# Designs tried in a protein design chat: miniprotein binders against q9bqp7. Part 46

Target 1, 240 residues: q9bqp7
Amino acid sequence: VPQNWFPIFNPERSDKPNASDPSVPLKIPLQRNVIPSVTRVLQQTMTKQQVFLLERWKQRMILELGEDGFKEYTSNVFLQGKRFHEALESILSPQETLKERDENLLKSGYIESVQHILKDVSGVRALESAVQHETLNYIGLLDCVAEYQGKLCVIDWKTSEKPKPFIQSTFDNPLQVVAYMGAMNHDTNYSFQVQCGLIVVAYKDGSPAHPHFMDAELCSQYWTKWLLRLEEYTEKKKNQ
Short names: E, the ipSAE of ESMFold2; O, the ipSAE of OpenDDE; V2, 0.75 times the mean of E and O plus 0.25 times the DockQ between their complexes.

## First folded at step 3 (miniprotein)

Design r38 (at its last look DockQ between E and O 0.04; V2 from the best seeds 0.00; counts 0 for: pae O 3.7 > 1.5, placed apart)
Fold by ESMFold2, look of step 5:
Structure r38 (fold): chain B 240 residues (1-240), chain A 89 residues (1-89)
Amino acid sequence: as target 1 above (240 residues)
Amino acid sequence: SREELWERILELIEKGDKEEALRLLREYIEKYPDNPDALFLVAELLYDMGRPEEARKVLERAKELAKKTGDPDLIEYVELLEREIEERS
């Protein structure tokens, strides 16, 4: 258990939409900062066993593909994820934005994969928006805040290839969601809060995406585990 | 199957469930003794659980297999953990 617990929810905030809410989703810009990001904290607090397995996988891939081949391979995987997120932002944005995307961005197996999920998404409140937990001092960039089947969620979009070329931490996906949620709920740039999470895993071949819904109780359970990872990170950085 | 058991072990390692990960890793190594990474993981878990003499025995097996398969990077991991065990013992 963490030495000092902090609540994930803010009792001073409403979890319901306000009739005066703007029709354009929030997009708080990410500021350069010495405050650690959620992904940095999670990467720096992997178990020793997971670090060993990742490094062994990298060594074998480099032997097989060469250093430049491995870099190109990992860059292509990252690029596919980036394009998926850009396409989703375009689809979920109001058309009144002046940002134009071509039709090829929308022609993706990953986009086909999430179509059945998107029909249940509405009331978009934020897209690609920075969050900062001003008390716990961490920052993040959340993908989306919207209603899923009538429940306001922090939504995290993930791509999945077959085979999976990286070690994927299924434990870290929920931690990212609750870390963003806790930060948003205590960020002065936001006037509302969110109590639910959604992780959507999309597939390159267009197979139906898998949604993983997280109610408030499950979010609270993972929040405790996030606080432990943040505490571990802080302790490690004191020794550097 | 081999792949199903290995994937389950990876999930347990991600969760930090050391006792169950160790149990399945031992089963894996008995069935599939050709994976030196599995041997090193067993040793590292045993060490973390306060069982350093068992860890040293498994590390010797891991080093032998790494030499046989031409794996100098794993030998370095083994030697680093051996030194760590000696310093704390």
Scores: ipSAE 0.519, ipTM 0.879, lowest interface PAE 1.5, mean pLDDT 83
Fold by ESMFold2-Fast, scan of step 3:
Formats: sequence, structure tokens, C-alpha cells
Structure r38 (fold): chain B 240 residues (1-240), chain A 89 residues (1-89)
Amino acid sequence: as target 1 above (240 residues)
Amino acid sequence: SREELWERILELIEKGDKEEALRLLREYIEKYPDNPDALFLVAELLYDMGRPEEARKVLERAKELAKKTGDPDLIEYVELLEREIEERS
């Protein structure tokens, strides 16, 4: 079966700022639609091996924590992530547009963890912003688009309770980043080109966050894998 | 280390590199024969690769180890895959 291939980068766009670009970061609201989200596509196209491993992890955690304890654990992880993202959006937004700062959010170990990364982040162009790929029909909500060490990146903020440097706990994270990138590059709500990605893993204990930079070539490689996952999702939905 | 080898195996499974995942899983099992999940993953990969007779043999080993370690959930996964192989033979 032939695969549909679309380029991740838009040849009609530049990564250079235009004088007419807005002075405040874009925040396009996510509109509810039947169109699948990036996270939905990835969740529905896990391999049988990935599903087995996830279920075994859940069973082990439930044995250790009990059903109520497991529910509390997963709820707490979700809330920590949400608060971390809210704090980062607040920090990276212009001062005059900020909500009243919650000092507790700004003092968390996760925020301490990313301080050295934030020093290299500038030129914020989008925060907590919806993207849609016009022709491939998927949507997403990206965390941040900004310059990291002079390169315009889709930046994805992750929290981890494991403070050791190693490969990301899931390789779907690079697929998420390039899916957002490809969507943004072909979304009429945006006028700029993103060619790089950055996954930042922050630690609860304040240990220095690990940045995983993805150059244009690496992004293109993961884009190919994302397109395969999207095709698999589309085929599975036809048979539902 | 055990953790590093296991993480490499998980990465290969996520990337869909089944041949290399099988190779490392076999190395892992030789060094750490007490993990029945590793045996089940071998059986599942073998079946996906069109090698059901080899998968059946590994499933027997996985079931025996799961019974020895008191893992009824894994026994159910083994029995489900055994049934799938039987029905498609």
C-alpha cells in the first residue's frame, strides 16, 4: 500500500522574524473537532509490545500502591505536569499579560531544574497554542515555540521523577515534537518556519534538566516515523 | 547494567526494530533468567515475525516461570497468545 508523504518543512516560509509579526506570543485556542489529536494518534498506534509493557507497569504499580493509591499517583503526576506547564507559560509570557503570579508555582523543583535552559530561551513566538495540519487532518496543542541558543524550536516540557541522564522514557516524545512542527509549518494561523525541536526533561528534586536538541535532519527522520503512525491510525479507524 | 540493557530493548521495541530487539532480549535472558516478561516479549515478537512454533516453545518457558514467581496476570497473557496462535494455525 502506497504511503502519503508530505514534507515537514514549508518551502514558502522563513524562520526569520518579519517586522509585521505580533509583539506578543501567539496563543491559538484548541477547537474541539472530530479530527484526531497527536496524542490520540500515538496512543492508538502503540505496538502490541508497547501495550503489554504499559499494562505490566500498571499491574506492578497497582500491586505496590493499591488501586486507590495508583489513581492518586497518576492524578498527582498529571497535576504536577499541568502546574509546571502553567508556570512556564507565565514565566515566558510578557510581564503585562501575566496572571497574578503564584509564588509556589515559580519555586517548584521542576522550575529550579529548568533555570539554566531558560537562560538560553528567547524570541518566544507561541505558547500553549493549537496547531492543525491543513492536509493531513490532525491537531495538536504545543507547549512553546521560541529560539533556543539562536535556533527557532518547538519546545516540549516534560517532568520526570527519575533524575538520571538517559534516553527519554518514551520515544513518542520526538514524534510529538515533529508532528507539532509539521502542523505549524502548514497551518495558516502561523507565518514562520520551525526546523528544530527541543525536549526538556525537568526533575522534581531540582536536578539540572536534560535538553534533547533535535536538528533539522533528525526532525526529518522522526517526521517519516510520525507519518507511518498517522497512516496506521487512519487504517485502524476505517476498520472500526 | 541490567537497567541500561532493558532500556535499550524498550527503545528498539518502540522503534519497531524487531530483529535487534530479539537479539538483545536473548542476551538479557541469558544474564537475567528470572524475568518472565522478557520471555513473553520474545514469544510475541517471534509470532509477529511469522515464527509461531518458536513462540510456542518460549511461551511454555514463560508460563512455567510465571507460575514459579506467582504471576497470574502474565499467565493470562500467555494463554491468550497461545489461543491466538492455535486459532490461526
Scores: ipSAE 0.483, ipTM 0.855, lowest interface PAE 1.9, mean pLDDT 83
Fold by OpenDDE base, look of step 5:
Structure r38 (fold): chain B 240 residues (1-240), chain A 89 residues (1-89)
Amino acid sequence: as target 1 above (240 residues)
Amino acid sequence: SREELWERILELIEKGDKEEALRLLREYIEKYPDNPDALFLVAELLYDMGRPEEARKVLERAKELAKKTGDPDLIEYVELLEREIEERS
């Protein structure tokens, strides 16, 4: 049980969209603060198991690609991910705010992969928006807040390459989502609350993306795990 | 504890004591059956021990379990190892 328990959901916020929700998705800039990001917390609190598996993966990839090839691969994966997020932001943004859609960004297997998910996405409330949990002292940049199949979700978009996986800390993706949910639900910049999460894994080959829906119960379970990770991070920082 | 046993397994793997690591992993799986990572490590060790057919069977189980747990990256990692086993076989 976390020593510093904090609720994921804010009882003071109504689940009802205030009629005053701006028609334009929120895009709060990430402030560079001494406050740790969700990603930083997760990276520094990986289990020995996760670290081991990641290192084994890295070693295998280096054996296959060489050191320089692996660096190039990693750079390309990062770039592809970035472009995918930029493309999604462009797609999900209102047309009036669309700068010149780089049509080239839309021509990706990842974008093709998520098309069936995008059909079920509506009511976009935030895109690439910073969240801060003032009490728990962490920040994050969430990809999207929207309705998925009529349920308001924090949506996190992930890219996967087959057959060569990029092992992002998959085990921590649900933690990232709930961390963003908890922060958003208590961030004064947001007037609404989210109760669900969605992880969408997009595939480079354009095969149908895999949606991982997280209901309120599952989110609560992962929230407890997130709190434990945050405590571990805090303890590690005190010992440094 | 579960964590202590896992740490010990990892240490054994790092030391190259594959047989003892495999033994402890089997014990780990018996105690904690719903861990696709443990199955993956079993498969990896079996492969490294020159037992590719057994490794393949375990990988299939790991993949099935990973699908049930909703860990797509682990599934992909399993697939990577499957390919490696096939290429070296």
Scores: ipSAE 0.024, ipTM 0.521, lowest interface PAE 3.7, mean pLDDT 85
OpenDDE base, second read of step 4: ipSAE 0.021; ipTM 0.487
ESMFold2 (binder alone), look of step 5: mean pLDDT 80; pTM 0.754

Design r39 (at its last look DockQ between E and O 0.15; V2 from the best seeds 0.00; counts 0 for: pae E 10.5 > 1.5, placed apart)
Fold by OpenDDE base, look of step 5:
Structure r39 (fold): chain B 240 residues (1-240), chain A 89 residues (1-89)
Amino acid sequence: as target 1 above (240 residues)
Amino acid sequence: SREELWERILELIEKGDKEEALRLLREYIEKYPDNPDALFLVAELLYDMGRPEEARKVLERAKELAKKTGDPLLIEYVELLEREIEERS
C-alpha cells in the first residue's frame, strides 16, 4: 500500500462536461520545471530486472547493427514516433487550427493502422497538453483526451513493429496513462475529469491497431502501482 | 526473497559467473515456475557456454511463455537470440 495515498479521481469534479468546454482542444505547454515527468519517474524506477533486460537488448542490438547503426535505429524509431504523434495531432485538431497538413505525414502505416480507432474517437478535449499534479509533484505531456466509444479517455498512442495484443505487453504505458489521468483530474487548468484510459498500439505495416481500454477499476489498480513507483522515485532522490 | 535471488542472478551474470548464475536460475525456475525471463536467461547462458542445442530448447519454451504472458520485450529478446544462434550455427 502506498504510504502517500492520493485518489486518482477528484470528487470535487463532476463527470458532466461543463457546457462551457471550449470547442478547441486544450494545448497547455509543458513548463520546464524541477518537477519530474511521468516518463522520468517510470524510467528511474524500473526494476533491476527490466533495466538488465533493456541493457542486454541494447548490447545485442549494438552487436547486430553496430554502434552507429544502433544510434540510427534509435533515431529512426524516435522520429517515426514523433511524426506519428504530429500526424495524429493534425488529424484530431479542428480544421480551422490546421496549419498546412503535411500530406506526407498522413501517408504512414501507423496512420493506416489507427483508422478504425479514429472512427470511434470524438469530442477531443486536449491534444499534446501538459498536466501537473501539484500535490504529488509530477508533470506529464498527454497525447490526447477524447471520447472513445462514448467514454472520455486519456488516450496514449504508441508505435510498434510487433503485435501487442495484451495490455500487459505495453509495460509501463498503463502507469503512464493513469499518471496523466490523476494529474489531469487534479490540475486546475482542466475543468473536467477522466475515468478511463486507452492505449492504442499502432503498427508500421498498417495492420489494425490494438486498443487497450482501461476502465475506472483497472485505472484504479494501475494508479496504486503508479503511486508506489512515485514513492520509490522520491525515496531514491532523497538518498542522492 | 524472489527479488533478492533475481538480483543475485543478475549480478552473477554481470560478473561473468555463468555456471553459478545458471545454477541459481534453475533454482529460481523451480521455485517460481512459468517465468519466461528466467527461461530466457537460462537459454542465453547456455548459448554463451557453448551449449546451443540446449539453449534452443529452453528458448522455445521461453518463447511460448513470452507469447502467453504477452511480454513484447521478451519476445524481441527471444527472437534476437534465436537469430544469433541460427547465424552462428
Scores: ipSAE 0.130, ipTM 0.629, lowest interface PAE 2.6, mean pLDDT 87
Fold by ESMFold2, look of step 5:
Structure r39 (fold): chain B 240 residues (1-240), chain A 89 residues (1-89)
Amino acid sequence: as target 1 above (240 residues)
Amino acid sequence: SREELWERILELIEKGDKEEALRLLREYIEKYPDNPDALFLVAELLYDMGRPEEARKVLERAKELAKKTGDPLLIEYVELLEREIEERS
């Protein structure tokens, strides 16, 4: 149970943007500060079992690929993710922003993979936009806020390759989504809130992406877990 | 401890001692039913040992546990292995 509980939703905010809202999605810039990011909090508060499993997975990958092969693998995964996010931001931006875009960003299996999801996405309100929880003191950079099948969601895009036969879960994606959601709902740069989440897993070979919808009840359940991780992080930093 | 048992299981898998790894994984799951990665490893071992129907049954349990814990990437890995089993069966 967290000692410093705080609600994920803001009852003083509407979750219904007006039809008269501008067509240009919000893109709040990140600021340099001492406030921890969502990803740093999650990385620094992995359970002992998660750390153990991650280290065993790393050893397995190094055994298969060699040290240099593993470094190349992780670099390529990072680059693929970065390019995927850049391509999605380009696709979801207004047409006026798309002039002379790099066409090779749009030619990937990952982009093909999400096409059926994108047809259900509308009303884009934010893209690659900073969020800050001013009370709980953490920051993040959310991927997208848009309607999915009529429900306004914080949407997180993930890339996936076909798995190796032996894998372990190092996966905190639901916590990341709710942390962004809670921050946005209490960030003065935003005049509305979001109560649902969507995690979209895109595949390198272009196979249809897998959406994972999170309704408000599920988001509230994961929010409690996020608060525990944030509390643990804060205690670790007090102890240096 | 939980961590010691898990490390021993992974070492056996690395050595290719699939029968002993499977035995310890089954003991691990009985003691620690909250780890869907363990169920997935059982399914992979069974598949590699030529026991695809047993692997498919374990994958169904792994997917249901991964859904309960909200682990969408593990769900994706489970579904890919299910597809591989179907294609080779």
Scores: ipSAE 0.000, ipTM 0.225, lowest interface PAE 10.5, mean pLDDT 78
Fold by ESMFold2-Fast, scan of step 3:
Structure r39 (fold): chain B 240 residues (1-240), chain A 89 residues (1-89)
Amino acid sequence: as target 1 above (240 residues)
Amino acid sequence: SREELWERILELIEKGDKEEALRLLREYIEKYPDNPDALFLVAELLYDMGRPEEARKVLERAKELAKKTGDPLLIEYVELLEREIEERS
């Protein structure tokens, strides 16, 4: 149990549309990062076992590819992920917010992989938008907030070369989702409440993406774990 | 099955299910006794769970295998854990 507990949901908010809500999805830019980001908190609070395993993986990859080959591999993985997110933002944005579309950006195995998920996505409220938890002092950049099968979700798009059929195989991704959710629910730049999460793992070969839906109860469970990681980060930072 | 068992262990470590990870690691070591990474992970988990004397015992086995294989990364991690256990008594 975290020493400084704070609720994930805001009782003053509703998931229903408000007349004052903007007609176009919100896209608040991520500014100053003096306040730690969700990804930095998670990276800095990996267990010693996770750190050892990551270093072992890097060693094996460098042995197989060489240092330059490893650099190229990691650069290509990053670029593929970036292009996938750009394509999804383009697909989910209203036509009036886009001046041009790159047709080739929309034609990839990853985009083919998520087509069946996108059919169930509607009512987009935010895309590539910054969130800040004003009380807990962390910041993040979420991918998407939209209705999935009628439920308002924080949606996180992931790419993978290997199958991830279980939520446990997505590691810290549930913690990212609930961290963004808790921040948005308490960020004055937003007016609505999100209670559900969705992690979508897309595959390069176009195989059907795996959706991992997180209901309010599951989100609350991962929220407690996120608060413990945030507490650990804060203590580490104070102790240099 | 060796690859499946190892991937399940990594998943449990990532989830923080330390007791179940330890159980499967011990099963793995019985089948594949020459993997020093598995022994080191057992020692780390035992220490994290407040069982430093058991951790020291397993860590000595990991150290012997690491030196035999000439694995500098594992030797470094073993020595760091040895120092931490000693400093915290």
Scores: ipSAE 0.403, ipTM 0.820, lowest interface PAE 2.7, mean pLDDT 85
OpenDDE base, second read of step 4: ipSAE 0.020; ipTM 0.456
ESMFold2 (binder alone), look of step 5: mean pLDDT 81; pTM 0.759

Design r4 (at its last look DockQ between E and O 0.09; V2 from the best seeds 0.00; counts 0 for: pae E 11.1 > 1.5, pTM E .679 < .8, placed apart)
Fold by ESMFold2, look of step 5:
Structure r4 (fold): chain B 240 residues (1-240), chain A 89 residues (1-89)
Amino acid sequence: as target 1 above (240 residues)
Amino acid sequence: SREELWERIMELIEKGDKEEALRLLREYIEKYPDNPDALFLVAELLYDMGRPEEARKVLERAKELAKKTGDPELIEYVELLEREIEERS
């Protein structure tokens, strides 16, 4: 149980977006990073076992590929993820380069992987949009807010490739979603709130993506775990 | 293969299918007993599943394996993980 519990939902907000501006998704710019980001908090609060396994994986990859080969591998993974998110933003919003971006990702299979998920996505309200929890003092950049099968969700897109790092943990994916959700629900730049989450894991070979739907009850359970990670982060930074 | 089985275990953990991940991880340990990292991952997974008593038992086995290898970094890591689990209990 966190020492400073705070609710994930805002009872003074509607769980439906304002219909007066339905055609333009919100894209709040990330401004003045004076407080920690969600990803920074999660990275800095990894368990010692997770850190140990990651370092052993790195050493094995360096042994197999060489130091330069490992650097190239990690750079390519980062670039593929960036291009995937750019393509999804383009697909879900008006953009002149959609056809070009689609071609860039067809070789990786990630866009093929998510096609069945995209059929169920509608009512896009935000894309690549900043959120800030003004009370708990953290920020994030969420991927997407849209309806999935009729439920308004914070949607997080993840890539998985082959070979994949075994230690690249996904234990934190639900925490990332609920952290964005809590921040959005208490951010004055947003007039509505979201009670559900969706994690979509796309595969490089085009295999059907795996959706992980999170209803309000599940989000509340993970919210408690997120609050513990945020407390741990804050404690560590007071000594530095 | 060894690497393919390990990769699948990581994928199941990513999906949140902790029971199946645990089952495959125990199979991995039986096939490849020379890798103490699998025991540490079992302990972390059991703790995340709300089974800290089982996690502590697995860590005792990992500690004994670490002592056999004589790897001081691994021994220190086992002891740190035991403290983290006790503090989280």
Scores: ipSAE 0.000, ipTM 0.173, lowest interface PAE 11.1, mean pLDDT 75
Fold by ESMFold2-Fast, scan of step 3:
Structure r4 (fold): chain B 240 residues (1-240), chain A 89 residues (1-89)
Amino acid sequence: as target 1 above (240 residues)
Amino acid sequence: SREELWERIMELIEKGDKEEALRLLREYIEKYPDNPDALFLVAELLYDMGRPEEARKVLERAKELAKKTGDPELIEYVELLEREIEERS
């Protein structure tokens, strides 16, 4: 399968704002079926080296915290991430939702961390929305599509307890973003074109979040790598 | 620094640039010979690149260092890869 037959950008779509675009952000529900998700494909096609490194990290954490301590740690990380995403969706959605429950959520360190990024975010077009690539047969649930500093981006919100000043320190995150982008650009539920990505790493202590911007050229480079991972997944599934 | 070099190696592994990752891992090991994970990664990359005899030699070093530092989990990884190399040779 030639990778140039499956471009990330849809030549039939405009990247310019359209007056007929919905004023309320889209939120297409995720319908799970046999079609693989972006996260499933990435998890099942990790390199042997990535698997080794992840297992070694897990072994060290269990040695330090015990099995119960490790489970509590991972549960807390998951819960913090979930709350952060819920707060961001509320902040970027219609005002009525914010007034009721979100005042306490807005006081978290992660939300403080991301404030300077949010000031540059406008024109929100999708939030917590399902995407499907009709011809490549994969699905995903993206966090946000909005203009960042005037450029329409797929935005992925990450929480971290450690600084990540370089995009390369967030392995697989660029692949996740371009996979969502390619799917959205070829999904009939959406009418616009996204050419840029943004990974925002927010910190628990409220220190300024690090934005990792991905221009069209960088997105195209990671798209090629995503197609290889998807091909590897399909081959593994065929062989069981 | 040690942390910056390790981070660069992890980036190359993630990107699939095995040859450059191997080059930097060898540089890392020369400077920091006490990390058995680095030796194991060299062996895995060598095997993936079709160099199993070189991989076996590095695995022997990794196993000795893991025994010396009390790392039984890494010894299991070494033994699994040694078995895979033996079975495919």
Scores: ipSAE 0.429, ipTM 0.830, lowest interface PAE 2.3, mean pLDDT 83
Fold by OpenDDE base, second read of step 4:
Structure r4 (fold): chain B 240 residues (1-240), chain A 89 residues (1-89)
Amino acid sequence: as target 1 above (240 residues)
Amino acid sequence: SREELWERIMELIEKGDKEEALRLLREYIEKYPDNPDALFLVAELLYDMGRPEEARKVLERAKELAKKTGDPELIEYVELLEREIEERS
């Protein structure tokens, strides 16, 4: 049980969108400060076994590709992910804010993969927007807040070369999503609350993406796990 | 082909046809033994079908193979599913 319990949902916020919700998605810039990001907390609280396995994988890849080849590989993976998120932001942005859509960004297997999911996405409220949890003292940058099949969700877009048909196969992604939800629900920059999460796994070959919907109950379960990871991070930092 | 059978299994899982997916996965494992990804997928399906004890047995085998292959992602998935089964049992 977490020592410092905090609710994921804010009882003072209504679940109903206020009729005054801006037609333009929120894009709050991430401020670089001493506050840890969700990603940093998750990375620093990996198990010793997970760290060992990742290092072993890295050493194997360096042996196969060389040091320069591995750097190039890592750079390409990062670039592909970045381009995918930029393309999604462009697609989900209102037409009036669409800078000249680089048609080349839209011609990817990952974009093809998510087309069937995008059909069920509406009511975009935030894109690439910063969230801060003032009490729990963490920050994050969420990909999207929108309605999926009529339910308001924090949506997190992921790329994979391997099928991930189950939510369990998404590692710490559920923790990331609920961390963003909890922060947003208590961030004064947001007037609304989210109760659901969605992880979308897009595939490089254009095969149909897997949507992993997280209802309020499942979000609450992962929230407890997130709080434990945050406590572990805080303890490690005090001992450093 | 191996690829066609795997694609068909993925399609069945996406459609929610867990029983037919499980049947084809068993056929896949018989034809292509020592695939830790396939064994993990069987364990996940069994768990989702309310068969946690059967899932645990298959997951143990998946864990052993995953350790031999040194796939860090699969090992993490196995450990996550093990924990979930333990927490709900």
Scores: ipSAE 0.020, ipTM 0.477, lowest interface PAE 3.8, mean pLDDT 86
ESMFold2 (binder alone), look of step 5: mean pLDDT 81; pTM 0.761
OpenDDE base, look of step 5: ipSAE 0.020; ipTM 0.410

Design r40
Fold by OpenDDE base, second read of step 4:
Parts: C-alpha cells; structure tokens; sequence
Structure r40 (fold): chain B 240 residues (1-240), chain A 89 residues (1-89)
C-alpha cells in the first residue's frame, strides 16, 4: 500500500465537458524545472528483471549490428517515433493548421496502422500538452486527450515492430497513462477530468494498430502501482 | 513454442502475476532443463514473494549453470541478487 495515497480522480471536477471547451486543443508547454518527469520516474524505478531484459536485448543488438550500427538503429527508431507523433498532432489538429502538413509525414506505415483508430477519435481537447501534479511533485507531456468511442481518454501513441496484442506487453505504458491522468485531473490548467486511458500500438508495416482501452477500474489499479513507483523514486533520491 | 512460453512468462511477470509466472517457469524448466536464465527468474520471483531461502537455493543452481555457459551478464546479475539477499537477511 502506498504511504502517500492520493486519488487519481478529482471529485471537485465535473466529468461533463463544460460547454466552454475551447474549440482549439490545449498545448501547454513543458517547463524545464527540477521536478521529475513521469518517464524519468519509470526509468529510475525499473525492476532488476526489466533492467536485465533491456540490457540483454541491447547486448544482442550490439552483437548483431555493432556499436555504431546499434547507435544508428536507436537514432532511427527515435526519429520514426518523433515523426509519427508529429504526423498525429497534425492530423488531430484543427483544419486551419492542416495547410502546412508535410504530405511525406503522412506516408508512413504507422499512420496507415492507426487509421481505423482515428475513425473512433473525436473531441480532441489536448495535444502534446504538459501536465503537472503539484502535490505528488511530478510532470509529464501527454500525447492526446480525446474521446475514443464516445469516452474521454488520455491517449498514448506507441510504435512497435512486433505485435503487442495485450496491454501487459506495453510494459510501463499503463503506468505512464494513469500518471498523466492523475496529474491532469489535479492540474489547474485543465478544467475537466479524464476517467479512461487508451494505449494505441502502431505497427511499422501498416497492419491494424492494437487499441488497449483502460476503464476507470483498471486505471485505479495501475494508479496504485504508479504511486508505489513514485515513492520508490523519492526514496532513491533521498539516499543519493 | 519455447519462445512463446518464455514471452508469456515475461508478460505475467510484468503484470505482477508472480504465482502464475512461477508456475509456468517451473513448467519451462521441466521442459527445458539447464536454463540459467529461467532459474534466475525463479530466484527473483521467490525473493519478491518474500521467500529468500528458497530464492538462495535456486540462485546457487543458476550461478553454477551461468558459469558453465560463460554468460558474463547473467553471472553479474546473479551476484547482484545474492548480495541483495545477503544484505536483507
């Protein structure tokens, strides 16, 4: 049980969109500060098993590609992910910003992969927007807040070369999503709250993306796990 | 397949289903004996489940096999886990 319990949902916020929802998605810039990011917390609190598996994978990749080849591979994966997020931001942004769409960004297998998911996405409220949890003292940059099949979700877009049909195959991504939800629900820059999460795994070959929907109950379960990771991070920093 | 079973075990560990992961790891070890990686995961799970004495016994076997296979990474991880068990104990 977390020592410092904090709720994921804010009872003071209405689940109903205020009629004054801006027609333009929120894009709050991430401020550089001493506050840890969600990503940093998760990376620094990986289990020994997770670290072992990643290091073993890295060594296998270095053996196959060489050190320079592995650096190039890592750089390419990062670049592909970045381009995919830029393309999605462009697609999900209001039409007035569409005139500057680099058509080349839209011609990717990952974009093809998510087309069937995008059909069910509407009511975009935030894109690439910073969230801060003032009480729990962490920050993050969320990809998207939108309605998926009529339910308001924090949406996290992921790229993969391998099928990930199960939410569990997404590692710490569920923790990332609920961390963003909890922060947003208590961030004064947002007038609304979210109760659901969505992880979308896009595939390089254009095969249909896997949507992993997280209802309020599942989000609450992962929230407890997130709080434990945050406590572990805080303890590690006190001992450093 | 061996790979599918291994991936399923890893998925269960990530889910925090330690009991089911341990069950499948035992089945894996029976089907594919002398796998130091599997024995190491068993030791880690047992330790995480608050069973350090059982973890030590399995870890000793993992260490012996890791030395035979010449996997320097696994040897390092075994030694790290041994040290952690000793420090908490």
Amino acid sequence: as target 1 above (240 residues)
Amino acid sequence: SREELWERILELIEKGDKEEALRLLREYIEKYPDNPDALFLVAELLYDMGRPEEARKVLERAKELAKKTGDPELIEWVELLEREIEERS
Scores: ipSAE 0.000, ipTM 0.242, lowest interface PAE 10.8, mean pLDDT 85
Fold by ESMFold2-Fast, scan of step 3:
Structure r40 (fold): chain B 240 residues (1-240), chain A 89 residues (1-89)
Amino acid sequence: as target 1 above (240 residues)
Amino acid sequence: SREELWERILELIEKGDKEEALRLLREYIEKYPDNPDALFLVAELLYDMGRPEEARKVLERAKELAKKTGDPELIEWVELLEREIEERS
């Protein structure tokens, strides 16, 4: 059990739309800060098994591709993911840009993969937006907050090839989602409450994306695990 | 499939379900004996679960397989964990 427990949900907030809410999704910029990010906390508190698996995967890829080939491969995967997120932000934003139309073909497989999920997404409240937990002192940049099948969710978009080359990078995905959720629910820049999460894994070949819906109870369970990781990070930082 | 079983094992490790991960890893090793990483993960999980004697036995198997497959980096992982098990705090 975590020593410094804090609730994921904010009793002062509602999950219902407020009439005073902006009509355009929020996009609060992430500022450089001494406060750790969700990704930093998770990366610094990986289990021994997770570290082993990640390093072994890197070793095999370098053996197969060479150091330069591995760098090119990882850069290409990163670029594809970045472009996928940019395309989704454009699609879900009420304002379409010329830039997005020019790049659509480069993202077609992943975008085709998520079409059936997008049909169930509406009421977008935030896109590529910064969150900060003022009490627990961590920050993050979430992908999307929107209604999925009528429920307000923190939605995290993931790309994957079949077979998946970055299986190890998905280990902490549920923790990432609930960390963003808890931060948003206690961030003064936001007025609404999120109680659900959604992890969407999109495939390069256009195969239907896999949605992993997290209800309030499941989010609460992962929130406890996130608090333990945050506590571990804080203790590790004290010992530096 | 082999890949689906491996993915399920990784999910269990991520969730911290060590006993179920260990069970599936043992099934995986019986079907696919050519993966020394699977043996190393078994050893790590056994050690984490307070079963260091069993972990040492599995580490010897992992080292032999790593030598056979030409995997010197895994031999280093094995030696580091062997040293950790020998030490006491």
Scores: ipSAE 0.470, ipTM 0.853, lowest interface PAE 2.1, mean pLDDT 84

